# Ledger of designs, part 19: VHH binders against q9vpf9

Target 1, 373 residues: q9vpf9
Amino acid sequence: MSMSIDSNKLLLRKGDMKLDNYPTCAVEALTRLETLIASRNKQNMVMQIISEFIFLERTPKDGDVRKSQALPISQMNLFQEFQLIIALIEYFSRPGRDATRNAIFLSLFGSHLTPQRSKLLSRLISTAVSGSVAPLLSSAGTWMQQVGCKTPLSLEVAQNIVSDFISYSRKTPEQLKQLPMVGPHFAANFMVAVADLYLNEQRSPTLNPPPDALLDTITEWMMENPTLCQASQQPLVLPAGAIAMPFTTPLAGLLRWVVLAPLVSNRSAYSNLHLSLLRALQQLVSSGESTALPSQDLMQIVKSLQSYCARLAESKTDPQADAAYQKCMERFAQAVQIALSSNCITNQIQLLCLLESLPPHKLMKIVIEAHKK

## First folded at step 4 (VHH)

Design d3 (framework vhh_4orz_3)
Fold by ESMFold2-Fast, scan of step 4:
Structure d3 (fold): chain B 373 residues (1-373), chain A 121 residues (1-121)
Amino acid sequence: as target 1 above (373 residues)
Amino acid sequence: EVQLVESGGGLVQAGGSLRLFCAASGFTFSSYAMAWLRQAPGKRREWVALITSGGSTDYADSVKDRFTISRDNAKNTVSLQMNSLKPEDTAIYFCAARYWSLGWYDEYDYWGQGTQVTVSS
């Protein structure tokens, strides 16, 4: 409740709005937000303008369903939704300060989205990828970081990119080849999200298999753009007071994906992706940079392999004779060896202890012994 | 021996319904995710529906709100209830089993022989 009487005089009046002039009223609202968003304690005013004049949301009438909390309901038809996407692409393509664009984007699509705003966000981002709209992709990358790259919101964005650009392609789409150059922060956060999308058995258990074109696209990105490995260390322009969620580096997520891939697939595209990740890790070593790799994702790999071996035991299968387990351990040992040699892993002693709990594998045993000092 | 045996296929008019069954034997059924895939003549295999060992379900967009997958661990059976059938649903339907540990499926451990579903206009 921070709105003053003087501040209310600066708002767009509802009586001045005409639905027949959409999307003009949304464009005018976006321009007004440039002034308001820089002001202390005007958050409620900003949210009201966004709800009423950009998304055309209305609060359900008083006294109808009081026992249930009323969520804002959008009045936009399909054509108005299309018009809004075009207006937002145009707006974010205009010259301006990064901080202002990021603040407006985060206010439009915060952490608590209605289903309709979530749908519009996905379509907006796909349009920006297609049109190489760098400023919007930068703001989208910042948004993914703020809400968390492994949350349902970010996974939905990742799934829509796969659906819109990759699902019917036999090779890496041309628009996606340039994405690491156009929007590096978005590309990095997309890789975090898509790896979790295809590994998360609880939230997206029944996705179609990842297309070869997706794996090839990520492989090409990693080979051409090693700095994407350092996405978690890239400068992030957040508004004052914005909350950054815990996140995983692209390397950690992608490594978990390729190491566990033999449990479900023998496709050569995974082997190519694995080799690109090993090359990226080796380049970090060669550059002499100290990069911390989150141990939590490596611990999750160990836990997944422990669960797999427990089920092999139920069927009386020896893990040392199981081809899938052997391939997983081979890839894992190669990555762990490079990472430990480059000081890329946090909590090394704890990780070595956990690795020793897995059924023995010859290469992994050599790696463990070499790093026990 | 591991076996997946499908039943319930046949000819039906557009707008009609069919229920497919898959009887599983030779493995710890309750630990596996069960799926239905289909293949129309001259087309690649398409994933239709899946149910995890924990009972979570998911569906291809083309069948969402029309098909329902369910399982009975006591009987080692998975079923697919198909409502509001369209001519485009005409295909051989396969039951498949996969060890559940990851959220996506490139290949399955076990496959049935398939059952024909034909939807007339």
Scores: ipSAE 0.013, ipTM 0.396, lowest interface PAE 7.6, mean pLDDT 79

Design d4 (framework vhh_4orz_3)
Fold by ESMFold2-Fast, scan of step 4:
Structure d4 (fold): chain B 373 residues (1-373), chain A 121 residues (1-121)
Amino acid sequence: as target 1 above (373 residues)
Amino acid sequence: EVQLVESGGGLVQAGGSLRLFCAASGFTFSSYAMAWLRQAPGKRREWVALITSGGSTDYADSVKDRFTISRDNAKNTVSLQMNSLKPEDTAIYFCAARYFVFGWSDEYDYWGQGTQVTVSS
């Protein structure tokens, strides 16, 4: 009953737009969200109103354009944004149930983010990385999984991490070196997102490599933490009754990086990353993981290679391009061989047909022939 | 037979403007990223501007908001519009092409011979 009375008080404060006790009133509102979640009270409308209050949002007035589908308008100034970020860091650092913490995070940021909340989320996560705030990073990792690691929302978070820690850094910050230990689920989902941003023809007309510091960071992470590609090491803790979105690992995206890398780079980091990915894949196969590397992901790599081979063919017989393609195929054939040895690949016949459409390569031909039915 | 031929250089007073052109032949121009680099006497060559095959642009901090790079795939040309020129912009300007974007200013597939730009105080 006290919970309902508290909710009514928050609604009145929202209507009055009283800002004199911010961020204390936001912390009070977070406590109300926690109480509602803990009591198993699924009043989504009340939770939405409380989250709008936390971000000092108002719904557009009657007569405003697109009022029925309009996003809430934030009334926060820059200092209040800073105060909220600090308050959230402090709140998520408190002892509590992981499922409740994740439910609060999902209620605050969800899949329907305003531009203001998206901006604050990126700043919040960067602050959590800098401060090694493990509980918050765990919730952020769960959020990325639930909204989808390759969606614009997750890609924006990933781009902001690259901007804040990589783009102007001469050396990988210590906080990023420890990230796989502090927040393994977040680190894994971050890698899924950034792998989609670089060495991916569908995102860029030029085959753009990742920044050197990013490549070195990810290579070090994978070499030291091969379990980042294992679902069992990245638990998704959701509220009771919540349905988990399909689990995604960084394996496929990073495999595309190492397979396409010879076309743009001679850096030894790609060779080290490739070997770490083969080890991770072998461990997944050996442990009986049924979908170690999905056939759809392998087929997408084939399409990427086909696209670049077509472009190279237009330039006709560059000896360096031929050597690069052979290295691409060597790395890809080794991964395909391990994946097919699992005997768990769906649409295997279609995959083999697509692989056969690529320009000839000795090892790939052997792999294909060994797995024809 | 690949050629990159620069033009449009010359002498200009500080605060003035110049437009450089680069005519490309002997390769599939539309598939290549194009860049402008410059070298002042006694100094290392430095990257100035880049335009990708898809039209995305990037600039060195020293020339941002003053220089604009553009391309015309129908004419196989890339141009550099230089506004608010300063004496420190005095250099030989080189056109360069690369199929892949490596991020290294010294790793280009093809280079022009350069065109002199002199900015008087």
Scores: ipSAE 0.000, ipTM 0.115, lowest interface PAE 21.0, mean pLDDT 78

Design d5 (framework vhh_4orz_3)
Fold by ESMFold2-Fast, scan of step 4:
Structure d5 (fold): chain B 373 residues (1-373), chain A 121 residues (1-121)
Amino acid sequence: as target 1 above (373 residues)
Amino acid sequence: EVQLVESGGGLVQAGGSLRLFCAASGFTFSSYAMAWLRQAPGKRREWVALITSGGSTDYADSVKDRFTISRDNAKNTVSLQMNSLKPEDTAIYFCAARYFMLGRYDEYDYWGQGTQVTVSS
């Protein structure tokens, strides 16, 4: 009853919340969302409150734009955007239930953002990283998992972190060193996203290596936090009614990095990362935890290696004599051996058939034969 | 008023394909998880496919390599591409929406009226 009365008061008397007292109206709206978010029949009111009192959005007039191009228009000036970020940092730092914070975060940003909300989300997360705001980073990590870590939204967030902290750094930035401890779920999902951006032929016709500082950061994270890829070390606190999707580990993407790296780079960090990934795979076996590695991701590695071997053929170079190819196959064979032995790979028969199509490599042949039956 | 309207059902031969559509109105579609469930004659309703607000998908083991769920937030639609259809796929197919999914995949906030799919042997 109280909820229906409060909702009706807010809806009928929007003038009780004055937009010219920003960010007070946003703070009051966030507080009201704590009660409303628990009610499934009030979701339209939740979205209206967020749009009007938090993001200061209005709909264009019918004559201004075509229906297919109508987007909410933010009325916030730059100072109000700054005030909102501070208000959100303060709000998510308050004592409260993780499920409620996650529900509110998902309601604020959702799965399909306007450019304005996307810009604010990126600024909010970068500020939270700089300030080590653990509860907000936890909600952001949950959001990335719910929207999908390889979707344009998650990739934009990840690219913004790279831009803000990595792009002008020659070593692991101080702000990022503690991220696996402050926000392990966000750190893991960030790694899933950035692994997709580099050394990926599907993303670019060339295998573009990550910036040195990004590679060093991820390598350090994996060396110091070997459990970062384990679901049991990444507690997921979901809002009431949210689906508990399986934890997507960064293993597949990072395996692609270390396997394909010899084709474009001689950085020793890849050898350290490779060792850390083998240890992570071994620990999944030892702890009884099975995290499926998508066979499609591993098959894309095979495709990239096939493309490289085709280029070697044009140069009349024998793949068995090519040092880069030999190093790729050595790393790939070691990872596949551990993953197959631990049942971490889905659809292994198709993967084994594709691996047999690659130019012969001694260790890989041994691995294939060991797992045929 | 919230409405989910299914279309695309019909009669098809075993091994054939059908594409189902669900048009949504009256709620913020992009914020909701969308699902397809089916009910065969005389049987309980069962979950078939799910797509979250973020585009993550999940499928029942019986359809995993044959069916594909997708969504178009600009058009407020969710679709189910059904390939390699079997007589066992004969059922009324329901579109369903939920803001948050926890527990069983058969709990939803909003339901469509259903569309009949019949697969002949």
Scores: ipSAE 0.000, ipTM 0.138, lowest interface PAE 21.9, mean pLDDT 80

Design d6 (framework vhh_4orz_3)
Fold by ESMFold2-Fast, scan of step 4:
Structure d6 (fold): chain B 373 residues (1-373), chain A 121 residues (1-121)
Amino acid sequence: as target 1 above (373 residues)
Amino acid sequence: EVQLVESGGGLVQAGGSLRLFCAASGFTFSSYAMAWLRQAPGKRREWVALITSGGSTDYADSVKDRFTISRDNAKNTVSLQMNSLKPEDTAIYFCAARYWLLGRYDEYDYWGQGTQVTVSS
């Protein structure tokens, strides 16, 4: 019932806003979000109205209905979008609590993004990557985990990074080389998202294969920053009252991607990525870290291989199918050997039984026999 | 924006040879498996040959040892060299591409419009 006074003030200011006043109005609105979040009086409706003001959004009219799915329509021109991106970069660069900053980011870019906010989010994150804006990248990484690293929202963010920095590059882009140091949580969650994006068994008609520059970038990141895959070294800084979503480990996602990669590609860039992942895994198990590669994730790799073998049995044998499967099993056997040697894997007997159910492979048989009682 | 354009078809006498070309654009050609399929008058589409991104090849029994599939990743082209042609080889020949290595040999992501090959007796 109450709080309508602030809502009415924001609506009136929308109508009276001049082009030269927009950055000032946006910063004022962000400050109001900060105050509400910092207080015990934050209310979702008031925060939503403030965020709608920041994006200059209005409700759809009859003339717009055929083009909108009842989502708010942004009235921002390209110059105002630029002004807002600069205002957000400046705002997130200010001293403050990570929890408050993360709550503001979630308020602006929640789980139900409009196309206009999604477009601005992409441009904002790319600008933050280019400018090494660590606080904003930290909030973006936390946001990806809060909405889910394998959801369409996080996959779109990953696709935009690939498009903006990687798609037209022949080697690792300079802008991305420092990303693991500037925004480790964002880099980690980007790797989870991109691995899931390109591992999708139901390939999107519009999705091109991953560029070699993407694989090279991740390989370089892993070789220089093996701890990127350690869940224990990337703690979540959650806003007050937020529920922690399970942290998907980058090592598990990347390993599944690289192990299954021979089924879609024989490119050497995957072999380089695989070696970097084995090095990271060896360092993790040597330190006694058991959470980076759960047994459940290894079991999911087995199930994926079983699904591909079943599909192959229903089709004429591809001339590379046996070679592809053997390469998958070689990479998988190497990872399993390192993981099992740590003595930190739970449900080891169930994992060994599942591995034995796969079509035979020489190295995998040796690994299984070495770890039987 | 994705296009597969076939060329090289025509009329040839039994025992002769033809080379078909397929020019690809609008996708990362080197990452896709490429195939040739054919459709004879009044028949269903039949798979003829496949070449993977890595260069491994497979052929239908009816064309094995007579046809050779090859690719040039620098030029984004796939070719089919057809030797010892028979009247039964008369068909519209289609170029096709797929990203996923595994699957049915008649299932592809992208298709060309086809080029006519006629083999006289």
Scores: ipSAE 0.000, ipTM 0.279, lowest interface PAE 14.8, mean pLDDT 79

Design d7 (framework vhh_4orz_3)
Fold by ESMFold2-Fast, scan of step 4:
Structure d7 (fold): chain B 373 residues (1-373), chain A 121 residues (1-121)
Amino acid sequence: as target 1 above (373 residues)
Amino acid sequence: EVQLVESGGGLVQAGGSLRLFCAASGFTFSSYAMAWLRQAPGKRREWVALITSGGSTDYADSVKDRFTISRDNAKNTVSLQMNSLKPEDTAIYFCAARYFSFGWYDEYDYWGQGTQVTVSS
C-alpha cells in the first residue's frame, strides 16, 4: 500500500515516538530501511519518515525556537544519543552488502542534515576511528564522496577529526597511523576535505592554523601508502534523488593546498608534505598508473594563481617580484614536470596553454618548453 | 491472501475483563507491527494499542494501565487483554497490521473486519 502524505501531516504523532524500548525500535527501523533499499523501491518519502523516527524527530510546533525553519527537531536526550551511536556502531559492524550499508548510511546522513544528526554523525565517525570500525568508516568514506568532499558537511567531519585526535597531540596518534589500512577510502576523502578546509586559513580568522601534527600525519600516510593519494573511488550506486558531487583526487587536493600554502604560511611542515607528495607522484608514475594526477585539478591550481595575480595587479605589484608567488610556482613546476612525464595527462595541450597564461617563472617556463610537441 | 480475523468480543459488565485475539495469515507476521483500533457508533476510529515486530508496546492514554497488548509469533496471533472495562470502551475493535513499526496511527496495510465489545453499566 502506498502512503499518502499531506504537507499538514508531515510529522510523527506523539504516540509514534513514545515507544519505550529505544534504541531497539531504531534498530528495527534500520532493518525496514534495509529491506526497502534491497527491493529497490523508489520510496524517498517513506525512507525520510523512517530516518526521522530513528532520530526521534518531529515537525517544529508554533512557539519552538526553530519554528521558522523547515527542518525537523530532534526529541533525543543525551543518553538516547549515546545509545543510538552504540546501536549504529553495532549495526554497521555486521556482515552484509556494502552497497546496501552505504545506501542506509546516506539515507540517515544525507545532505539535508538537522543540527542534531550532524552532531551525532561527527561523534559516530570519531567513535569509529577510535575503535577501528572498518565497515562504518567505509560507509563514511562513501558518504563523503556522495555529498562532496569539499562541502560544508565533509569539512565539518574533517575539522572534528582534527579537533578530536590531532589538535593537542605531541605526535601522530596511533589510531590515526592505522587509518589508511583500516579505512583507506575514508582516509583518502579526509585528506581531500582537510586540504580544502585549510587552503584559506589566513582568510578564516575563526579557523586555527593546521597543527604541525596534522601535516606530519598526512606526510607519514603518503610516505607509507603511496597508492592512497591516488586511490580511485569506486562507482557508486546512488539512491533515488541523490546527486554525486564533483570528485577530486587526494593527491590533487593536497597538491593544491601545498602549492598555494606560501600565500598564507611558510612553515617547514608544508615543505615536508610537498616532498612526500612529489615522491608519491614519482612512484605512481614509475609504476605506470594512468590516473597519477588529473589535468582538470592542475587547471584549478592555475585558476587560483590567476586570481592571486589579478589581486597583485590591483595593488600594482609585479608577480615576478612577489616571493610568495615565486615559491608557489616553484612547487607547482616540480609537480607538473613529474605529471607531464607520465604521458597519462588528458588535455595536455589545454593545460600547457593555461600554464603559459600565468606570469613567467623560470622553472615553469623550462617545464612547459620541455613538454611542447 | 492476507487475512486478519478477530475473536473474543462480547458483552461484559463495567469493571469486567475481556481478551481479544487476532489470527493473521498470508504475510510474514513476525516482520509486521500489529495494532488495535476501535470505533464507537457515530465516532471516528481511534487508536488503542500497538506492538512492534521487536515487541515494544505503546498505548493510548485512555487505556494505559488497563489494557495490555501481546503477540505470539509462533502462532501468528496478537492479543489485547482489557481490564477494568468502562461503558465508554464500548466499540467495534479492529486488528490492523503494517510493515513499518511507526507512522500515523490511523494508517495500516491490512485490517480485520472487527469484533464488537459492549460494556454495560
Scores: ipSAE 0.000, ipTM 0.160, lowest interface PAE 18.0, mean pLDDT 77

Design d8 (framework vhh_4orz_3)
Fold by ESMFold2-Fast, scan of step 4:
Structure d8 (fold): chain B 373 residues (1-373), chain A 121 residues (1-121)
Amino acid sequence: as target 1 above (373 residues)
Amino acid sequence: EVQLVESGGGLVQAGGSLRLFCAASGFTFSSYAMAWLRQAPGKRREWVALITSGGSTDYADSVKDRFTISRDNAKNTVSLQMNSLKPEDTAIYFCAARYFILGWESDYDYWGQGTQVTVSS
């Protein structure tokens, strides 16, 4: 029959829920979400109610919420959470309909997640990584871009992947080695998120290096998949009227890692990553990719180096004699030269002026003079 | 001679408060980032709180909103105000100094001897 009849039937079931029929009722609800998303007249309230039903959430009663709107109350036990994760994996593994699948994913895991849904999303994604569930990872990658790859939501997902696969590993886990091939968009957006967590003074007053296994994983990914950073730039398959956050490549964040790495580490993985980044930048010559290295991100690298040089000055150390600073500037100058030559940097004049404020470095001086005015 | 000397440790009941002090000498205190780390019996040393030379602060998740780190450059001291203490906060608390901003756990230039904090209940 009609979508309206199906929606009314589902709403009646929400009031008369039988938990022993779970997860069959959740699968039925997912099918009805698919039907509603196909409708030209979006019923956002109905879709919200269906998603609450899928997660077995009780909407607070008017008497329970007199002065402030409370979040939905979860009624799921651990077994039902497991059942839902398996049901979602099976549902999202169905062929075709990328736009519909992505819209369903966004309806379930939108930008205003409850703590329960956030926990389930993290477990769902980790299970999809372990099982190489490509369609679900594709939807997860699109979701990260829709909510923003550097937002708390995406950072939490990235941190959970690090916790689940990296934290106790001595080398790149096998499940993660395949990730760029199974879910390139998710892998690229994961790199955007984790690059923001390490060697970044804006997130933490300490310049924490990434865990060895994470660095090795990302280095291996970049060396074996030269175009991986471009995966984050693929057109999103979204329903009409849906708008994603501005795209972001991992290049700027990873460049911060390799430029600042000499201050914390002598690991050869950073040198390999640096070479891979230079190769990736050279490939971004086309006019569609001028935002590959936002000047604002590069200016943050300059500020970190200024802070380091201020510390050196207090210890009476000449930056030009400091091996770590010289290596930082060498890598930075090489990347800036390629990016400026490829017109991949916005607000070039402001960046050049800021670079001139750093203690002199032979290659950087040549780069600045070559692109002056 | 560089020295970091902790004080203010002791026995306190759960829900109580305690303030730790670290007196620094022998280096340009105002130029260093200062941190508090703790070590419970049989466990690895863990980072608790940090304050940079510029005054920016950061905290471990386990102590966030309960502990406050501060510094007094005129007296060459850093302090840790500990509120709503829990039995799991029981540990030896160490003061540490870092000239360059790097990783917190193993990258400190100078360390104190530690002060014992014991939380009952």
Scores: ipSAE 0.000, ipTM 0.142, lowest interface PAE 21.0, mean pLDDT 79

Design d9 (framework vhh_nb_b201)
Fold by ESMFold2-Fast, scan of step 4:
Parts: C-alpha cells; structure tokens; sequence
Structure d9 (fold): chain B 373 residues (1-373), chain A 121 residues (1-121)
C-alpha cells in the first residue's frame, strides 16, 4: 500500500537528490543531517548520506587491489573538492546550535578518516582560518579534542597550518594574530599539536626545524591572551565512545617543548616563548587552575633529561658542565617554582623525588629544598 | 552567477591618483581573499596587492607606499587606491578572488574583465 507519511517524505527527498547537481546535493544532505543527527538509531543512515552525497565515495570495485582493510574510494575531482569546501564554509557560517554543528562536523571527519577526507579537512580548516569562520573553527577545536591533539590526524592539521600561514612569513602572519579571539579552542589545541609535532623528532628525518615565525606567533598569542591555555580545558559533552585527552594541556606541551629546546637549538625565539609561558603559568595558578600543569607531564620532562644525561655519561661529559643541560634545568626550575608556590602541581612529593634523581643544578636544588616539608 | 566588475580606470598624468573599485556578486564575499593584478602589453600578468578575509594586506615591492588595498564587506567591494602614479603603472588592472591566500594552489578562483589604467608622462 503506502508507507507512513514520514517514511514517504524521507524516501522522496532522498530520491530527489542527484549527484550531477553537485554541490547542491551535498548542501541538501547537510540540511537533512540536522534532523537525523539527533536520532540515536539513524547513525547508519547519517554515515551513508555523508559517504554518498557529500564525499562521493564508493566501495572498491572488482579487480581493484585488495587489502585486508579496504577503504572507500573517492570519486571527487579537484573542482568538486573545491566546491565542497565552499559549501561547508557557507553551511558552518549559518546561524544554528553549536551542538548540532559539532555533531555534524564529527560525523563528517570522525576518528577513522580516509586519506581524501583528511586532506579535505586540512584544506577546510586553513580556509576557515583565512576567513575567520568562528563557528567552523569552534567545531574543529572540539574535533581535535575528541580525536586527540597528539594523534596523526591532529598533527597533520597542525603541519598544514604551519605550511599554509607560517613557512613563507618573516613575521607573525596577520591571519593568525586574530585566531585566539576568533577560535580560542582551536588555537589552544593547535598549540598542543604543534608542540608535539616539533618535539617528536622520531616521526620524520626530513622534518625541518620550527620556523622562528611559528615561535613568535605562539609567543604573541600567549603574551596577548594569557588565559588562552584554559580554552582547551573547558568541559565538553562528549558522545559515547569519544576519547578525551584532558591532561594534555597547551601549557604543559609548550613548556616541555621550550624546556627541552636547548638540547637541539640556541635560538632566542625559544627564550621569548619561555618567558611568555612563565607569565601565562603565573596567571593560571592565580586563577586556581590546579590542572594546568599535571605532574605526569612534568615527569615526562624528567625522563627526557635522564635520557640526555645517560648519553652524556657514555661520552664521559659532566652534566654540570654541559651548557645545554644547564639551560634546560634553569627553565624547568623557574616553571616548577611558580607552580609549587601556588599548589598547582598534583602529586608534589613524587615530583620532588624525581627531580632529585637528576644531576644537581643550583637553582633546581634551591626550589626542591624550599618545598620539602 | 559569480561576477567581478571593475571600475575607476582611466587616463591620468604622472604623479596623479586613481581609485579602482571591484564589485562582487554571486558568492560569500567576506570569506574570500581579494587581489589586484595587472598586465601591460606584451608582458605577463603580475601581482599588485591582496587583502585577506581577515583584513591583512600584502603588496608588490614596485607599489609599496604608493598603493593601498581595502575592502568593504557590507558593500561586497574591494578598492585599490593608487597614488603617485608613474608611466610604468600603465596596464589593464584585474580584480581576483580566492578562498586560499597561502595554501594548496596558486590560482585565483574568479577574475574580473579588467579596467584600463593609462599614465601619461
């Protein structure tokens, strides 16, 4: 006979969608997702609509190279990819509920992302930065928190921002100066990702050192927006099964990067960044933010310095006479002193014991002794 | 339909000034970076100035200090104020729009038809 009126309406609207009307079919799909995303039992339909009408994906054909884990194949040409980016920018620029926009963004660019969707995501985010598209940057910041700021997905986004806005600039780019105001959550999570990207030298032997313009950009952000690190710590309602990295803070990541920087670089840009981080740390502890500098992140710094000192011992070099180690310990001692003075560090006694295991440093010894009781 | 319409070109004596305007329609103007390029007879098209969606400006060395690019998002218009004009500035001036300023490709997405600027000595 006839299906229910609601089923007839849904099937009719889906049947009216034509791939030859791209990107109109993608815009129509986004509108339909606003209704479907709220339904607990409609996730398979949401994913099918996204795959078919937004990303134009297909299952690998007979005769295609088969792997044990076959990925969907994109049918989009470069012009259609560009049309989709424009359509998404226009869609996310429209007035609407943040929860709906965030849910749609997560459905488009979830944790199990194809290479094509990953490239489109990076292009989309760079376009949003250039265009100051605040609602899209807010959704992107939430996405980075949900997938993890140190994951390959987030590092790819961070590397793309550096490539697009920083690598060809002698000074802090104007487009990035406004980012902490336009998209604070995205800016905060970008700092976590970029610090990990450049600190982890094991990822690529061809990774160039961070440009001075990048260090200067982050320094200006922190000097002008001392509460920026709090943006990534705001509680977010995460969907079932989402992963959160609540103890990976921008301040902890940046501090680890700056403290260990003397092991590979003598550039003054790191000293400027260090001073901006000390100022931000003082502001955060004054605000009662005890989770700003977790002891686990500080213990990671200790382990890195222990590994460095083990290498010095192999070459029969005294750590107390090593300029790089002395500079690392000086920066580390200054940060620890500020944190300990405000009860900002969790597991204080355990941290003090680990710090005592490092080769002696005059300032660090003073800090340790001042907080033993 | 996407369209860029330039105006304000003409004949001016060396040392004079002109203001070019480019009216945009058919796309979300505030999300685009806008630029000006010029092409003299027998030469390749060259960059003059650009303004990002966020308002940052960049200029070719040959026009720095003499030309100023600006935008009015309420009017969907980009402007090029040209001061201290030289005979060497004689060219057809083109308005261009793109989503990326520094990114995945070097092409502008939309181009105007151009407006002639002639500077007499």
Amino acid sequence: as target 1 above (373 residues)
Amino acid sequence: QVQLQESGGGLVQAGGSLRLSCAASGFTFSSYAMGWYRQAPGKEREFVATITSGGSTYYADSVKGRFTISRDNAKNTVYLQMNSLKPEDTAVYYCAARYFLLGWYDEYDYWGQGTQVTVSS
Scores: ipSAE 0.000, ipTM 0.097, lowest interface PAE 22.9, mean pLDDT 77

Design n1 (framework vhh_nb_b201)
Fold by ESMFold2-Fast, scan of step 4:
Structure n1 (fold): chain B 373 residues (1-373), chain A 124 residues (1-124)
Amino acid sequence: as target 1 above (373 residues)
Amino acid sequence: QVQLQESGGGLVQAGGSLRLSCAASGFTFSSYAMGWYRQAPGKEREFVATITSGGSTYYADSVKGRFTISRDNAKNTVYLQMNSLKPEDTAVYYCAAGYSPSLEWLLYGEYDYWGQGTQVTVSS
C-alpha cells in the first residue's frame, strides 16, 4: 500500500536531497526499479519514483482528485536533461535481463508522454543511433511496437531520426548504414513509422517531401537485409477480451508508400525502393512465408486510388490517360501478382472485388483474371 | 427504421448442415448487396459470402464449395446454406446490407446496415 511507496521515496530522498545530486538520484532510482518492476502491485510506486527522481516532475499542489488529472510540470534545466540522457545511455548499456530493461523503458516512455519526456526520448534515441547502443535501440524498438508504430509517438521518433541524420545528407549516413545490424527491431519499426509519416504528409498542400537520402537508405537496408521486411509488430499479450492492435510490417507500410508516391512525385528514388520491395516479397513467397503483406493494407491502397480517381472525375480527366494513376497501378499490379501467388492472402475474394472496382489497367486486369476461380 | 434479423443458428455436429436466414425491413431490399460475415471469439470479423443486387455471388476461399448464398427479393430475405460444417466454422454470423449502386461496400468493405448476429457452434 502507501507505506511501501513512502519507504522507497524516503530512502531516495535521504540519499539524493541535495541539489548537486542529479543525476545520481536518477541512477539510484533506475537501480531500484529493477526490483520493483517485476511486481504487479507496485506499478503506482514505479510511476511515482520515475516522475519524482528521474524526470524531476512536480504535480500541481492545488486540489484533490482534480489534481491527479493535471499534467506533471518539468523542473529539469537543459544541463540536467543532458545528464539524464548520458545516465540512461550508461544504464541501458549495462549487462542484464532484456525483459527488465524493456519494462523499465516502457515505464519511462509509455503511452502518455509529457512534452518534456517526448523530447528526451527523441534525443535519447538519436544519441543511441549515433553511438550504436544496441541494447537501448532494442528496448526502443520494443517500445515502438508496444505503443504502436503508426501512433503520433512513433511518428515523432521517426521524424526526429530523419531530421537528425538524413535531411541535410547527400548520401546514406554512415551511422544509419549499420542500424539494421545494430538494432534490427528498431530499424524495422522505424521503416513502418516513416512510411506512414510520409503517406500522411502526401495529403497536405504544404508537403515536406522525403529526402532522397532517406529513400536510398531504406533501399540499401532492404537489399542487404531482406528479412527485415518480415518483422511484424506483435501486440502485447492482453487480458481476455482486450482488442489487439493491428499487425503491420515494413513491407506492407513501404509498399503502400511507394505505390501511392507517383501521385505527388516522379523521383527515381521511389522506383529503386519499389524494386527492392518486389525482390524482398518474391524471396518471402519463394521461401513459403506469407505474413509480411496483409490484405487490409492492399485494400487501403485501393481506397486511396479510388479517392484519387474521384478527384480526376471532378476535373474531367480520364484515369486511363493519367500518367500518375497508370504508374501507381503498374507498381500495385506487380506487388499484387507476387502476393496472390503465395495463396496466403486473407479475404482474397473481397480484395479481387475491390481491385475490379478500379478504372481498368492492362496489367491489373491480367492479375485479377489469373487469380479468379 | 432499418432492421436485419438473423435466424437459423444453433449447435450442429461436424459434417452437418445448417441454413441461416436474414429478414430485412425498412429499405428497398432489391437495390442492396447482401453479405454474411462471421466472428469467432478473440478474432476479427471475417468475410464469408456476398450476393449483389444483380445476383452475382462471391465466397471466401475457406467456405467455397461448402456454402451457398442466395436471396429472395419477394420475401426480403438472404440465405446462407452451410454444408460440410467444420469446428473452425464456429462463430457468430452477421448479416450485412450495402447499397449496390454506391459501391461503398465494395470499395471500402463498409456495409450500410448490420444485423445483431446468430451463433453457430460446430462440435467435433
Scores: ipSAE 0.000, ipTM 0.106, lowest interface PAE 23.2, mean pLDDT 78

